# Designs tried in a protein design chat: VH-VL binders against q9rc53r339to534. Part 1

Scores and structures below are computed, not measured.

Target 1, 196 residues: q9rc53r339to534
Amino acid sequence: AQTHEFSNKLNTISGFLQLGKIDEAVDFIQKERKIQQEWIHFFIERVNDPTVSAVLLGKISQAQELGIDVDIDPSSQLLTPLQERQQELLVTMIGNLLENAFDALLASGIENKKIYISFTDMGDDFIFEVEDNGPGIPPQLMESIFEEGFSTKEGTHRGFGLALVKKAVHELGGAIFLEEGELGGACFVLTIPKHE
Below, numbering starts at 1 at the first letter of every chain, in headers, positions and changes, except where a header shows other numbers; antibody chains aren't numbered by Kabat.
F, E and O stand for the ipSAE by ESMFold2-Fast, ESMFold2 and OpenDDE, each averaged over both directions (binder to target, target to binder). V2 = 0.75 x the mean of E and O + 0.25 x the DockQ between their complexes.
Where letters were taken out, [cut] stands.

## First folded at step 2 (VH-VL; framework fv_daratumumab)

Design d05
Fold by ESMFold2-Fast, scan of step 2:
Structure d05 (fold): chain C 196 residues (1-196), chain A 120 residues (1-120), chain B 107 residues (1-107)
Amino acid sequence: as target 1 above (196 residues)
Amino acid sequence: EVQLLESGGGLVQPGGSLRLSCAVSGFTFSRYAMSWVRQAPGKGLEWVSAISSSGGYTYYADSVKGRFTISRDNSKNTLYLQMNSLRAEDTAVYFCAKHPYRSGWYFDLWGQGTLVTVSS
Amino acid sequence: EIVLTQSPATLSLSPGERATLSCRASQSVSSYLAWYQQKPGQAPRLLIYDASNRATGIPARFSGSGSGTDFTLTISSLEPEDFAVYYCQQYGSSPYTFGQGTKVEIK
């Protein structure tokens, strides 16, 4: 998947060079470098746990490769040290929530796919939110999406990850909520107590 | 033109209520977290409350918890602060302030402020 | 909460002189520290963020340094418009706290 992104960047650079636009080619390379550094800097400064940072950066990269626009709330932070079990389960939950959003958006046929991420540890809880602009969850499926082994016809285990997220968050004494967000799609809010 | 314009300040009796507004223009309001920061006459700056870009998460200084409520209407590009059970020590200029995207909880843009005076 | 202590409270200098302002945190804030300038009757203006990054439009004579608990704002050569109150602010943890301010005044 990296090959497609790489090829597109090389084609853009090649195009500028073929048109004799050397300054534009240089500018493109510099802007790409700067944007990547800003992204890395954000996660390094705002997320204290390296594993959580790595998972989020990996998911952002994956979304970009899938043509999904990701916005992160600028107030987001996870600076409180995580207990080993909290880290393991949070990483799993983040991965499953984002994969669920990817699957929903890719299946939707929507041209302008968007995901909004927010996370904070400023209060008594770790809070993690994933919102998409997909079709949302029909009311009749709201209970079943958290059932073990829930699946639709799109593929094996679609929705299975949500059952795993619910189990994981309950192990940590937290909760998961399905809400209506500003993007019009599904909005999952995850809360985990900092201390038992 | 990028600007924040506060309104709603005034004189209020102890125990009273007041609602502040901050009108936003010149940028995509819904993308940025916002805060209220106050400054008592002749004193320094004190952070009061913050709200995430979606409005889903709100944060308060201990001195105002349970009395103040921050909210926003992204369709109207307006930030609000509902102040209840006001005390003399809440007397201050209240500034609306914006947080930068992906850069942390510092304040890159400030309004001119609105004065709230709580006295008998 | 994290307490920020600024020193000196007042710095009396002449135009052209170097100003050095200190901000100390009661516990580590890593590099999550900003500096603001406030003139009488005006809103604060961001000068420095992430301890050492100069905000857009801020003159090169302003520089920040430090990490952890000890931070410094330096004005290499004071201009008349630089005489103001300066505040540091940490955002390493909630609540976001400000120092008490350092007043830079004409000697």
Scores: ipSAE 0.005, ipTM 0.490, lowest interface PAE 12.2, mean pLDDT 81

Design d15
Fold by ESMFold2-Fast, scan of step 2:
Structure d15 (fold): chain C 196 residues (1-196), chain A 124 residues (1-124), chain B 107 residues (1-107)
Amino acid sequence: as target 1 above (196 residues)
Amino acid sequence: EVQLLESGGGLVQPGGSLRLSCAVSGFTFSSYAMSWVRQAPGKGLEWVSAISGSGRSTYYADSVKGRFTISRDNSKNTLYLQMNSLRAEDTAVYFCAKGYTVKYTSGSYYFDYWGQGTLVTVSS
Amino acid sequence: EIVLTQSPATLSLSPGERATLSCRASQSVSSYLAWYQQKPGQAPRLLIYDASNRATGIPARFSGSGSGTDFTLTISSLEPEDFAVYYCQQYSNTPFTFGQGTKVEIK
């Protein structure tokens, strides 16, 4: 439901911008209470799919409510049109990756919780990256984090969402990786081939 | 289209060295772990080495540890295997393979695409 | 090192028959098991990953099942192009290991 409302707001803003009504678009953005104007403007410019934009903005709003700082790589973009199934599954994967990062950070007790997001479609793949500054994944658990039903402790349900992400990305012929990131926590990278 | 093309194989004397290369195209190279898998004549598949997408983590089979070095140049979309102190039992077709799935390190991958292989023969 | 044992070593069957190939692991690999097909002079081809998921482009006659230590690859009705060597591979731990292979040959 919330994603539908956000999508409608983004379509309204996009409509104003396409009609050259910059002042009206800015005014509309400024009326959003939970999402900062700069975020909405960034996504309008860098993401051509309003559903993906709405989900990302919704997750950023959720992060702010949870006291989590979100930073997006300024070179990020997703301008290539998504196939219907790619869009549906990408939205699901984004939601689950960010929810898992939220859970890990909230369980960690870290004072300055941070998530870094990067996405690109400049190559042969759509690439989406989510990194947190939480405790990361212990080596002994790395094998099981993508198994259905896996969890480390109550409040850290990493395996539930990650198993679904793994299934979704594989359906699209893509991949998911747990890499070592710059923030010191978990860094998940997913890739989805561009298909004709 | 995903393509992996190995090169650098050939005949080498025991104790010699050889460097294999694998040129890749059709995917974002830096986002995927890569492996070398070999197959001795008439025998099964043996995993040799793996490297993470960033190149930060490398893994080796015990049979090659200390003798082989896996590396990658993400700016050139090329994977390498430096093979030193070669032995007769290293004779095999060496396949470049694209890794898939999980870990900070390349310790958990199946292989969705393979090159055609390059033959390494260690003989006097 | 996790040892994978494939059985039987050879299956002699006719086109149209069902092939059932077994792979047993010396310790649990959860669902981190893949199956590959290899024809003479060719590179291996991924068939199944995560024990039961068919790779892109793989015909529905190929199916995988199992978890933990016991895994099965089934070919419901053999086509002429299916006569090949099949390998299982675990990726739960390094070193990654392959089974010794099962040869499916024409009777």
Scores: ipSAE 0.000, ipTM 0.458, lowest interface PAE 13.9, mean pLDDT 80

